# Ledger of designs, part 3: VH-VL binders against Large ribosomal subunit protein uL10m (mRpL10)

Target 1, 224 residues: Large ribosomal subunit protein uL10m (mRpL10), of Drosophila melanogaster (Fruit fly) (q9vpl3)
Amino acid sequence: RGKINIQRPKAPHYERARVVAVTQPKYPELPKAKSCFKTRAERTQQQQENPYNEIIAREVRNWLDHSRLVAFFHLSSITADDIFRVRVQLHKQNLHLKSYGSKIIEQAVKNTRYEAIVPLFHSNHCIVFSPDPEKTAALLRIVRRVPQMVLLGGIVEETMLSRNQLVAYAQMPGLHAVQAQLVQTLSQAPGHLIQQLQAHQNSFVQVLDVHAKNQMNEETPKST

## First folded at step 35 (VH-VL)

Design i45 (from i42 with light chain Y57K)
Fold by ESMFold2, fold request of step 36:
Structure i45 (fold): chain C 224 residues (1-224), chain A 120 residues (1-120), chain B 112 residues (1-112)
Amino acid sequence: as target 1 above (224 residues)
Amino acid sequence: EVQLVQSGAEVKKPGESLKISCKGSGYDFTKYWIGWVRQMPGKGLEWMGIIYPDDSDTRYSPSFQGQVTISADKSITTAYLQWSSLKASDTAMYYCARRDWEHGSSFDHWGQGTLVTVSS
Amino acid sequence: DIVMTQTPLSSPVTLGQPASISCRSSQSLTYSYGYTYLYWLQQRPGQPPRLLIYEVKYRASGVPDRFSGSGAGTDFTLKISRVEAEDVGVYYCMQGTHWPFTFGGGTKVEIK
């Protein structure tokens, strides 16, 4: 039994294990995360090589124009099965998870005030669209359990918000008018200092605006 | 209520020109791709091309490139399929369809069809 | 172009019995981490095509629960749980992931 292992449940002898290993496929399967990342990059590139990208850009523009909530995420290495489960959870809340190549996004935002978002899509990413800005809290609850999705910021009621501003918006009481007022207050970059004296809620605006400007000025770090 | 209403059946001879129409109503015509699909007698479906009416951005399937012209007039919410010189092989049923970006980019509404018969 | 292959070409079915239609694509139709732009259409005799299923499994408005879709990657199935007289016609799968968009060859469902 020296060189020969036994197939019984207790630890097999090393020599039998070698014989079995030789008859099994030698190559380990690529890590799911790495294979998915390469596959995604390859699929996005193939789409950029044909008219499909140009067809889809019009529809992304429509999503942007008709969604009161848009959230942008950096997407770390994640399996297709895991992101699909997140998509199903989001869909239950009327939250629509999408992912598009940067060329598609660039075409979709061309000649709009949203052109500044294009650099966010040069790396692996995803976007969530919804007609319901009240669903921001539900979005953040679901994504909190998904560390591979890192919130970068969003658009609420046609106003660009930083990560911290969007989180603050989600924590507001559910009255729609109050949330809309906060969004407009946060969007006033030239008047941020003047606005801090106007209301209790505006006391957070200066801190949020500083975080937003810092976040918007930085490039999205790439995952490796 | 979204509707696509196509022009009536046409009987033509080879070499004649033809322009058939698809009028959309009940939605913002300019924000949805409209496509044309050919169905030859007793055969399946094949895409000819699509157009985005807002700016007339038009894409053709390779086998139909140069064979037909797709256009739209957004002021009357109408898309067109046009031949400059019909061939007998153009005898088919032609459908228009709307692409709904809200529901999986699906073609959710179809016109009733326009039968084009080309015989010498 | 992505080739869409449907089987069977014809499916005669006893009224009230299930029907199953297969569609295979020449390339994966997966888009965006498990999203799949695969559609099913119904064409009744003498009528235009009608959307039944989008994104593999979502029923279009007004489509009865007896229609269901499934599949992933390159292999997809449309099932009619109980075929009714109004279900006779030709069923097409269609891919919307790659231009030009392409249809399968069609599957004729008949009552027999």
Scores: ipSAE 0.483, ipTM 0.762, lowest interface PAE 2.1, mean pLDDT 78
Fold by OpenDDE, fold request of step 36:
Structure i45 (fold): chain C 224 residues (1-224), chain A 120 residues (1-120), chain B 112 residues (1-112)
Amino acid sequence: as target 1 above (224 residues)
Amino acid sequence: EVQLVQSGAEVKKPGESLKISCKGSGYDFTKYWIGWVRQMPGKGLEWMGIIYPDDSDTRYSPSFQGQVTISADKSITTAYLQWSSLKASDTAMYYCARRDWEHGSSFDHWGQGTLVTVSS
Amino acid sequence: DIVMTQTPLSSPVTLGQPASISCRSSQSLTYSYGYTYLYWLQQRPGQPPRLLIYEVKYRASGVPDRFSGSGAGTDFTLKISRVEAEDVGVYYCMQGTHWPFTFGGGTKVEIK
């Protein structure tokens, strides 16, 4: 009985092949969301003509104004489903993933302190907003698992940070932890100072004590 | 708690002017779009327009452009819908609604409605 | 303007049975990376509209889990898994992707 090559199965008998061909479930091609293949140019053009952009621009500004953490990402070859998955994960951490057209962003930040972010929006982008800057580490952890999201930079506590600076920030202990550490260090400083000030005095007393003990031992006559 | 409270029911004659109000409370009134929706008796909902109170940017539905005026007074956190000359066809329930930019840009809070009756 | 078409116009339902409402838009409501500003509203008799679902599938605050939204592009569905007496009213889909915003014609849910 010839070794059934599982990797190259022999073509079935003609009749079987016909039956298989007819019984193969035609899975309806998922409607190729025509929207996924629109060129950047087409998307940009569509965005320009929508009066809705001005409405959204104000909302974008509100997001910026009320966020203490803003992170900008480039999106490369990511599907809507993938974005949705990431969005859900981020939302669980009170991180809000949004995507806006470049024109909307430009309108939103025009004549504001955020105008410097406009050059970051040169391709497909998303923004993550959070009211909590301590969520930076969580954000980076989640995004590390999404290679299609490339961190470009962000805003933390009203300060524009580069990618590297954001990564560094995420590694820092929380503000409260740092403050606590500072308070602890400051609280220990007076004790250390006192110890240093007394160190010479204590050393001197010790030397005197040793000297006194030695003198006492020399004065005790060996009673033969 | 976020609330939108509208002015009371109005009974008017054709040709009269009318201004109804929607007062927002429990949130920053200036940072949320406020919209007006018409519902004629036994009919569906129709967007009339929206206003951003901070800068009074106003957008009208084409069907209502020039027919009504939407305004806002941010100092008293109140939006307005007004007619210069009422018609019998303006008889309807009017709702104001807040657009929540934090939750999917949804109209999450609605006023109780103002019934406007225009009859000869 | 985007035309929103709801079906059916009326949905008589037996208590405890599921209900389904369809909404079709004349244009795609997908904005960017899957953001779709489709909403479902409930209007009970004598009451103002109430938001049920936003962005196709997210339940508004206080909305029971028996309500669910689905769909993409131009086709959307609201489902009620088990209709209760309090669910009687008119349901509207609304698009918020394009100005002017537009409502569907409404679907009246009533108890048989």
Scores: ipSAE 0.840, ipTM 0.936, lowest interface PAE 0.6, mean pLDDT 88
Fold by OpenDDE, last read:
Structure i45 (fold): chain C 224 residues (1-224), chain A 120 residues (1-120), chain B 112 residues (1-112)
Amino acid sequence: as target 1 above (224 residues)
Amino acid sequence: EVQLVQSGAEVKKPGESLKISCKGSGYDFTKYWIGWVRQMPGKGLEWMGIIYPDDSDTRYSPSFQGQVTISADKSITTAYLQWSSLKASDTAMYYCARRDWEHGSSFDHWGQGTLVTVSS
Amino acid sequence: DIVMTQTPLSSPVTLGQPASISCRSSQSLTYSYGYTYLYWLQQRPGQPPRLLIYEVKYRASGVPDRFSGSGAGTDFTLKISRVEAEDVGVYYCMQGTHWPFTFGGGTKVEIK
């Protein structure tokens, strides 16, 4: 009596298979809950045909031109509600989260210094704008709590930075702190130079003194 | 301070041409859309069109396409609305408005309005 | 074109009482990732329109906190918590998600 392979049951006799196929309750395909989130394709398509895109493209350009900090993020499986929460948090820091279609971005940056960013927008993305580059650390702190937002890179003071460079920038002391350090270093430099110059002189004097002492000792006749 | 100042009230006859103006000040005029809105007496607001002064890109509402011309002169930070031939039905208050891209792309500043009266 | 429908047409209100205005759009006004370009404007008698609310719920500069906006998708509401005499006028909703931009028919707020 062949072991009934429960994991790979023998295909039923064709007649039984037919009956089973016909009697399988056709569960009405649960209306694919059209995820309230229009597929990226649907969103992209709707964005493609809307004259509104050209209006927005100019605004995107304005955001780029007036921002000293721009950060680009990939969005992975994020809901509108999650985006809204992040937006609110960013806004409290004067960080402006925006999302645009790829076509809008292409149109906005065409024949501009920003044209190199176009390849970053082939997937779901968002952009964060700020007039203040000092907010980079705050931005990264907020986004670290949002795993659906992946940093791709950014622009700081008109310079394009990789992800790693942007992270490094955020860790740098502020301009004022750097200036203070510079002033401190410069203020110490003369003292250090003087010390080094004096050290050489002191060393020279010490050598001369030793030499003089040695000469005096050689000239002192051992009074037998 | 951002301001939009419109030209004064106009009284015209049917068939006459008219050009009214909206002068922007206190901001970079070239980087903000300017729109025109019609309000007939005792009626609601209607968008006529918008213009981007930097390149003069102009968009018309379908109802106003071919009926009016919107233009801008960025050198004097002025937008215009013009008719080649006025009709009695053009009697209305006309407003210009600035679209603020920084604050939700909202029309945050409005002109004081220009009353156009067309009567025989 | 997107049709904006406001209700009621007229809202007589007693001073100090709340008022509520509804605006419905013929299509969803959600643009991208929840961005909704719905605006509320106030027009006082003999004055140009004034922006009150942008993006459904944000108050424009200088707008009192008694004004609040809410809603999503196709249904939006403007609320005035305590109506003051200066609040008399016509209120308009406006959509800016689709060109051409369109206004609601307006709601006249009056004091009883």
Scores: ipSAE 0.840, ipTM 0.935, lowest interface PAE 0.6, mean pLDDT 88
Fold by OpenDDE, fold request of step 36:
Structure i45 (fold): chain C 224 residues (1-224), chain A 120 residues (1-120), chain B 112 residues (1-112)
Amino acid sequence: as target 1 above (224 residues)
Amino acid sequence: EVQLVQSGAEVKKPGESLKISCKGSGYDFTKYWIGWVRQMPGKGLEWMGIIYPDDSDTRYSPSFQGQVTISADKSITTAYLQWSSLKASDTAMYYCARRDWEHGSSFDHWGQGTLVTVSS
Amino acid sequence: DIVMTQTPLSSPVTLGQPASISCRSSQSLTYSYGYTYLYWLQQRPGQPPRLLIYEVKYRASGVPDRFSGSGAGTDFTLKISRVEAEDVGVYYCMQGTHWPFTFGGGTKVEIK
């Protein structure tokens, strides 16, 4: 009885192969996860006809107006599940991830100070909003773990920042920390000034003492 | 605290005009959509329309278009629902609700309701 | 208009037992990147509606943990893990993805 070569199983006899081929459960092709990427065209078409867009546009404006931190991201091949996971993480830090169609954004920012952001929304994108600009570092930390989210830029304290500027901002000590450092530096300044003033006075007194001692020594007559 | 307070119950005759109110407090009234919902006796809920108080942009449900007028006065943080000529079929409870853009665009706060009775 | 269909119409439940309500939409309620504007509301007898769940699964403020929402696309479920006496009332699903917004027909939860 020939050793069944488990490493190179002999192709089953033609009849057995036929039976196996017919009895192989045709697993319904997993519904190709219709890539939530409805073609840009399908998404655009659905967005064009929905009066709901005007309703949401006002809400988007509210997010922009009430946020001290706004960050814009490009999304590259991200699943709905991945977005959800990121959303939950961000929410724990009081960061709000939203995604809107380009038309909604255009409508929301029309004739406003935010019109300059429209070119950022030519592709799949998301926006993160926060009332707290100090959360910028936390935002960047979370997003670093999500390669599908690419930072494009943002708005901090009503100032539009590039990607690099946002990164730099996140590395800065919080305004309070800077203020505290300034206060500390300013509080030390009088002490240093006093020390410097006292040093000059002390030096002057020492010089006077030396001079006085020298005069006393000159007035002592050499008693021959 | 966010509150919506509606005007009191109304008893009217067919053909009469009516304007009921919903006053918002505890939030920026101008930045939140306010909607009106009808509930006929023993029936479900029906959206009538919504208004954005800042610019008075108003959207009606098709079934209520031309039947009612929704308006808002932002100076007194009040939304209104009005009929030019009431019908017996307008007998219902009417609720106002705020749409919260901060929490999933949900209608999170509701008025206590205004009962409108139209009887001959 | 999007039609919202709720089942069952009535749900008699024993205290402490679980309850489940289904809601089906005539069209997908998914808006963008998985955002689905489906809501569950509770209306107790003689009271205005109260928001329970927003965006399919998030509990509104003050809503007990015994309430949970699930679903996607066109099929949604509200579950009550342990029904309490205060849970008696009519429950509505609502879609907010398309204007006009529409409610389900409601499900009456009663204690046996």
Scores: ipSAE 0.842, ipTM 0.937, lowest interface PAE 0.6, mean pLDDT 88

Design i46 (from i42 with light chain Y57H)
Fold by OpenDDE, fold request of step 36:
Structure i46 (fold): chain C 224 residues (1-224), chain A 120 residues (1-120), chain B 112 residues (1-112)
Amino acid sequence: as target 1 above (224 residues)
Amino acid sequence: EVQLVQSGAEVKKPGESLKISCKGSGYDFTKYWIGWVRQMPGKGLEWMGIIYPDDSDTRYSPSFQGQVTISADKSITTAYLQWSSLKASDTAMYYCARRDWEHGSSFDHWGQGTLVTVSS
Amino acid sequence: DIVMTQTPLSSPVTLGQPASISCRSSQSLTYSYGYTYLYWLQQRPGQPPRLLIYEVHYRASGVPDRFSGSGAGTDFTLKISRVEAEDVGVYYCMQGTHWPFTFGGGTKVEIK
C-alpha cells in the first residue's frame, strides 16, 4: 500500500477532480479598494467629516467593554487585500479585526477607563477584539506571519499589557488550567501536612517495634 | 432570542398625533442603535432616523428632520416614533431595526412593521 | 446623501437558475482599511426586510450559501447561485458608511 504522502496527495481520479474543480468556490478576487492608497492625511480628513463617527464611537466602546482580549497593532504598508486575508483568518478564530480613525477612538474612550490607549493610535493602526482571552496565542500565531502588523500592546482581562507582556501571557497556560493546577496543589497540601505530622510518630513506632523485636530475640533461650 | 415587537396598525385622520412603539427584548437594549424605516405603499425603504437608547442620541435623516420625533425609554426597552400632526402622505409601513455592532454594524433584527393609515 | 442605484429593477428568473443584482453607490463606501458597510436585504411579500449580507460579502445568520455578495468601492453585486421559490421578493442594497443611511431602489426577483 503506497505511503500516502499527506503533504502531496496524489491527484484525485479524473471524475473526482472534475467534481472538485466544479465545486471549488471561485472566490472572486476582492477588488483592491482604492482607499488603501489614500494618504494618512486624506484618511483623517475623511474621517473628520463623517457624522458617522459618533455612531461608530459607541460601537467601539461596546467592543472594548465586551472584549476580554484587545490587541493593538501598527500597520506598516499593508494592502487592503492583505488586511482582508488576515481578517478572514482571525475571524475563523473568533478574533475581530477592526480599524478606526484616531478621532473615533478618542471619542469612544473619552472619560473612560480606556483613555490610556489613545496614544497608541498615532499612526495607521488596527485593533483585534475577542471575548476569549485564551485566543491570545492564536492571535499571535496568525499575526506572526504578517510582518506588516506590529503588535503594540493590548488589554487582557481589563489589564493593559505591553507587547512583551502580551507575548508572555500567550505562553502561559489558560486560566482554567492554572486554576486546576492550583486546586490540585491545594488538594495535595493536607495530605502532605498529615504525612509530615505523622512522620515522627511513625518513626517512633518503628523504633519501638525494632526494640521489641530485639528483646524477643534475646529472650528466646538457645535450646541446646 | 433577540426580538423587536412593534405596536399594532393605526388608522388616523389628518392632523391627529400618533406615537408608535418598538419594544426590544433578548438583548441589552441600551447598547444597540435602533432605527426607523419608512416604506410607502409599493415603494422602497427609507431611513428615517436612529437612536441610541443609552443616552438618547438621535440622528435624523434630512428628509425626516422636524417631521417626526424619535425617542426611547430604556427602562422599558422601547423605542418610539411619533408625529405631532399626521398627513395623508404619512400612510406607510414603518419598521424598527436594531443595529448590531458585533456583526458589521448591520441591521440584523427587524420589527414586524406597523402600518399607519392616514385618511380623511 | 449617497445615492444607491440598483439594476435591474426587475429580475425574472427561472427556478434553479442564477440571479445577479448590481448596486452602485454615488460615492465610495470603503471606509478605513477596506471596511465597507454595504448590506443586502431581502424583503419577501408581506414581510419585513431581512438582512442577507453585511460588509459586502458576509452572510447573515441563517442565510443560505446560495447567496453571495461581492464588490468594492462603488460597485457591488449580489448573486443567487440557484434561485428557489422562497427567494421571490424585493432585494435592497444599503449603505451604512455615511449618515444618512440609504437604500437602493430595490430589485424585484420573480419566478418566470
Scores: ipSAE 0.816, ipTM 0.922, lowest interface PAE 0.6, mean pLDDT 87
Fold by ESMFold2, last read:
Structure i46 (fold): chain C 224 residues (1-224), chain A 120 residues (1-120), chain B 112 residues (1-112)
Amino acid sequence: as target 1 above (224 residues)
Amino acid sequence: EVQLVQSGAEVKKPGESLKISCKGSGYDFTKYWIGWVRQMPGKGLEWMGIIYPDDSDTRYSPSFQGQVTISADKSITTAYLQWSSLKASDTAMYYCARRDWEHGSSFDHWGQGTLVTVSS
Amino acid sequence: DIVMTQTPLSSPVTLGQPASISCRSSQSLTYSYGYTYLYWLQQRPGQPPRLLIYEVHYRASGVPDRFSGSGAGTDFTLKISRVEAEDVGVYYCMQGTHWPFTFGGGTKVEIK
């Protein structure tokens, strides 16, 4: 039974209204959410009566199963025009920006190894899916210019990565570059092969250790 | 590449049963919702229901609940729409459509249609 | 059920001139953060429906750039910038935010 506001609100002054009108950009007005005006009983009934969540949950599972890159973000308030521009930019890189309620995510990941991600979706969020894990660097470059999207972490090749691990993954040299370095080592003259192999082996082991620790989402040692 | 091919036109009498089909090809049939849409002669489109072939999860529009049966056989990548007892009011064009989770959850591919005529 | 209301019911148009079709939903179609599952379909005479626009704005594969979609909340518009002879047919809006999915009543586009 809240108390209504009886006080008379102040109307905008004519001169202030003219200045504000000149500075306001013309773009589509965002629809206002109605969830703040609903009673608890209406909210509960709407959740029970919306089978769309069950329909879309299967599609989210398909996104998770067919995406080699999944990135999770906290989403601050953002205009519809700004998020649309980000979606278009990401789409050009085969990066698909989505947002789903936590109940949909819970249904989608039920009985999978990804159940641990559900708490990330209790707050304001968005997800980026892609079949192309090599697009991680492009994703991070685009999102760097979008302060409303705060990277929380992701999944790459079915391995859960923290924010820092995902950033480090985007900076890793390609697998072909690692293989080329090994060939270079094996092709050197035999005189000092043992010492050089030990040095490259330690570097290669350090890369593998970072990868193994990233699968467990633990802190990695400093790399060489 | 992606194709939905429906069974041919049917002419039936009231009270007869009927099962029409929609065969999908060029994609993983089990991982896409597929639905049925009715178009009465000279009228617009209306959703009848959808099915997820992997587990046969089926959703009906309220006006069609109990009026038809939607099913799928994933081994032959085919969805079905079935009546146990046809009425003259079932005379219509019936389309199947695939829901593409990759492109905005849109119904991006449609079958050619199956004309069902029910007359005494 | 969400009711989708299209206007006009019939749109005779001169070749090469623009056409505009309006669709209004009985409830807001906005999904989280401004995402809206509103679709436009074309049905040419004697043919099955064809997807034109998904998510209010995106053209489906193979759809000419003379088709564009706009709108938010409850009000949506399909525009054809220059009508061609092949654009004759009935256009439907469809919502995919709530089950059951529902179509508008259709708008017939004709060449005068």
Scores: ipSAE 0.613, ipTM 0.825, lowest interface PAE 1.6, mean pLDDT 79
Fold by ESMFold2, last read:
Structure i46 (fold): chain C 224 residues (1-224), chain A 120 residues (1-120), chain B 112 residues (1-112)
Amino acid sequence: as target 1 above (224 residues)
Amino acid sequence: EVQLVQSGAEVKKPGESLKISCKGSGYDFTKYWIGWVRQMPGKGLEWMGIIYPDDSDTRYSPSFQGQVTISADKSITTAYLQWSSLKASDTAMYYCARRDWEHGSSFDHWGQGTLVTVSS
Amino acid sequence: DIVMTQTPLSSPVTLGQPASISCRSSQSLTYSYGYTYLYWLQQRPGQPPRLLIYEVHYRASGVPDRFSGSGAGTDFTLKISRVEAEDVGVYYCMQGTHWPFTFGGGTKVEIK
């Protein structure tokens, strides 16, 4: 649950060679190399290859820290216009659709308990953030019409939930409704519990009666 | 209410040092990139750099790298732009701006500006 | 650096008439999945810049609905449906997709 393993056939040797080439050290280019020693300025510039990723990573961290609802989706092939329309619909509900490269996500979750989410972003994906966990039902309703977005799971109130747990959470009363229900129950606990226990007892007795009558009818000859 | 209040106008001579400030209030100062923008007289806007006050992570536009120092003091919610040796070409209006990760990573709040005049 | 080219440089308009400002980037500003980090700013005479539009389309808080943004890829437009006296100033587009962030050269809007 929450894993994004590509369900593709094993990559061809050419793709494996490309991965190896990416991990290979870069040799100095002789026509462009000044010497075997690089200047401090050249090394500094090389070390700052992707400053945009670092800028965005802090903002992703803020989204994670300030969202009570975070939902992760696998994203299948979809047009830019279609996903933009979905983003606009979600934004109207205070649901913020985002997508980030895995390097940005890795930087954002570094030294947090959420490091486990990084593999979800190695393939096509999107994330929905919201400060309002009660909007989970609205999120799922909107995405129901978007088969390209496949729910993987999420985080609600700092708790990681599987797909099934998130769907179940969305069907529960909202946080305020649950709180109100608790207050109502505590205020009426003696009488309400007695009534519920009596109803369950009556229901159980009724089931036993039906079973006993059915058993006796099967053993006793029928009468008019 | 989010506010960015900058220090007052400065008149300096070439070679002098200067540190101007931008005080943020009404929000969690440590969690928003703050940047500095230069506007030379009669010209457009150009980014100088940005800083993340929580850990002082600082990024400079290439043309300003080594020319200025951007810093922040999160205990007093203040960002700074400083020169060790001013040049006449540093005469400009300087703005600070906050990057709002909540609204499209936009620069939604701007300081009132600090006019720096450098002349003999 | 991504170059942002604005046209026109100056846009004198009659009060109550529309104005249209164009911004063209040297590279596509589309971020993943249809996002475009293009912003519009207004600078009234003697004032700091003010955010008008973020992400091509969205008006910032307190911005009147006569301002609208559109565009995709490399071509973007800010429209003022009915120019009012307080709309006089210089308008800048800005990209936030690549560091360093860059502005367009500005478009001065004036009442004829």
Scores: ipSAE 0.585, ipTM 0.810, lowest interface PAE 1.7, mean pLDDT 78
Fold by OpenDDE, last read:
Structure i46 (fold): chain C 224 residues (1-224), chain A 120 residues (1-120), chain B 112 residues (1-112)
Amino acid sequence: as target 1 above (224 residues)
Amino acid sequence: EVQLVQSGAEVKKPGESLKISCKGSGYDFTKYWIGWVRQMPGKGLEWMGIIYPDDSDTRYSPSFQGQVTISADKSITTAYLQWSSLKASDTAMYYCARRDWEHGSSFDHWGQGTLVTVSS
Amino acid sequence: DIVMTQTPLSSPVTLGQPASISCRSSQSLTYSYGYTYLYWLQQRPGQPPRLLIYEVHYRASGVPDRFSGSGAGTDFTLKISRVEAEDVGVYYCMQGTHWPFTFGGGTKVEIK
């Protein structure tokens, strides 16, 4: 009597399969809770037909031109409520989270230095803008708590940075701190040079002194 | 400081042409949409249209399409609203407003208004 | 066109008391990922409109804390926690999600 493979039950006889298929309670498809989130397709379609897109495209260009920090994120299964919470947190730091359709982005960056960012917007995405590049660390701190936001890269001071480069940038000391360090290093350099120069001179003098002492000792006849 | 200054009040007769102005100052005039809003006496606000001064892209509300012309001269940071032939029904207060892309794309600055009176 | 309906038409309020104005849109004003371009404007007698609230709940520069905006989708509310004499005027909601932009009919706030 063949072991009933519970994991791969033999397909029932076609008659039984028919009966089972007919007697399967057609559970009314739970109205697919139309995820309050219009499918990307629906959102994209709505955006395509809206004359408002051209108005927004110009605004996107303005954001790009006036931002010293721009960060690009992929959005993975995030709710509107979650986005709103993040937006509020970012806004408190003068970070502006925006989301635009791909067509809007394409229109906004067409024939500009930003055209290279277009491929980043084929999926669900958001952009964070800031006039202050020093807010990069704050941005990353906030976004780390949001697993649905995946950093793709960014623009800092008109330079395109990879994800890793942006993270590295956020860890760097501020410009003023770097300047202070530079000044400190430069201020110590002459002292170090003098010390090195003096060290060589001192070493030379010591060698001469030892040589002189040795010569004096050789010239002192052992008075027997 | 951002300011929008409109031209003075106008008294006209039906059939006359009119061009009123809105001058922007204190900001990059070319990078902000400017809109025109009509307010009839004792009534609410109505959008007429908007213009982007950099390329003069102009959008009209359907109710005002073909009824008025919106234009801009970026060299003197001025937007215009004009009628080829005024009607008595054009009697209203007209406001210009700037759309601020930095603050929620809101119309944050408004002109003082231009009163246009059309009477026989 | 999106129709904006405000209620009430008139709101007589006693000084120091709260006021509430409702605005309903004929369609959802949510644009993308929850961005809602709803605005509240104040127009005092003989003055141009002034922006109070943008994107449903953000106060414009110089707007007192007694003003607050709330809502989502099609239903929005402006609240004044404590009405002052300077708050007399007509208040308008405006949608900026769809062109053409449209205003509500306005709510007149007056002192009893």
Scores: ipSAE 0.815, ipTM 0.921, lowest interface PAE 0.6, mean pLDDT 87

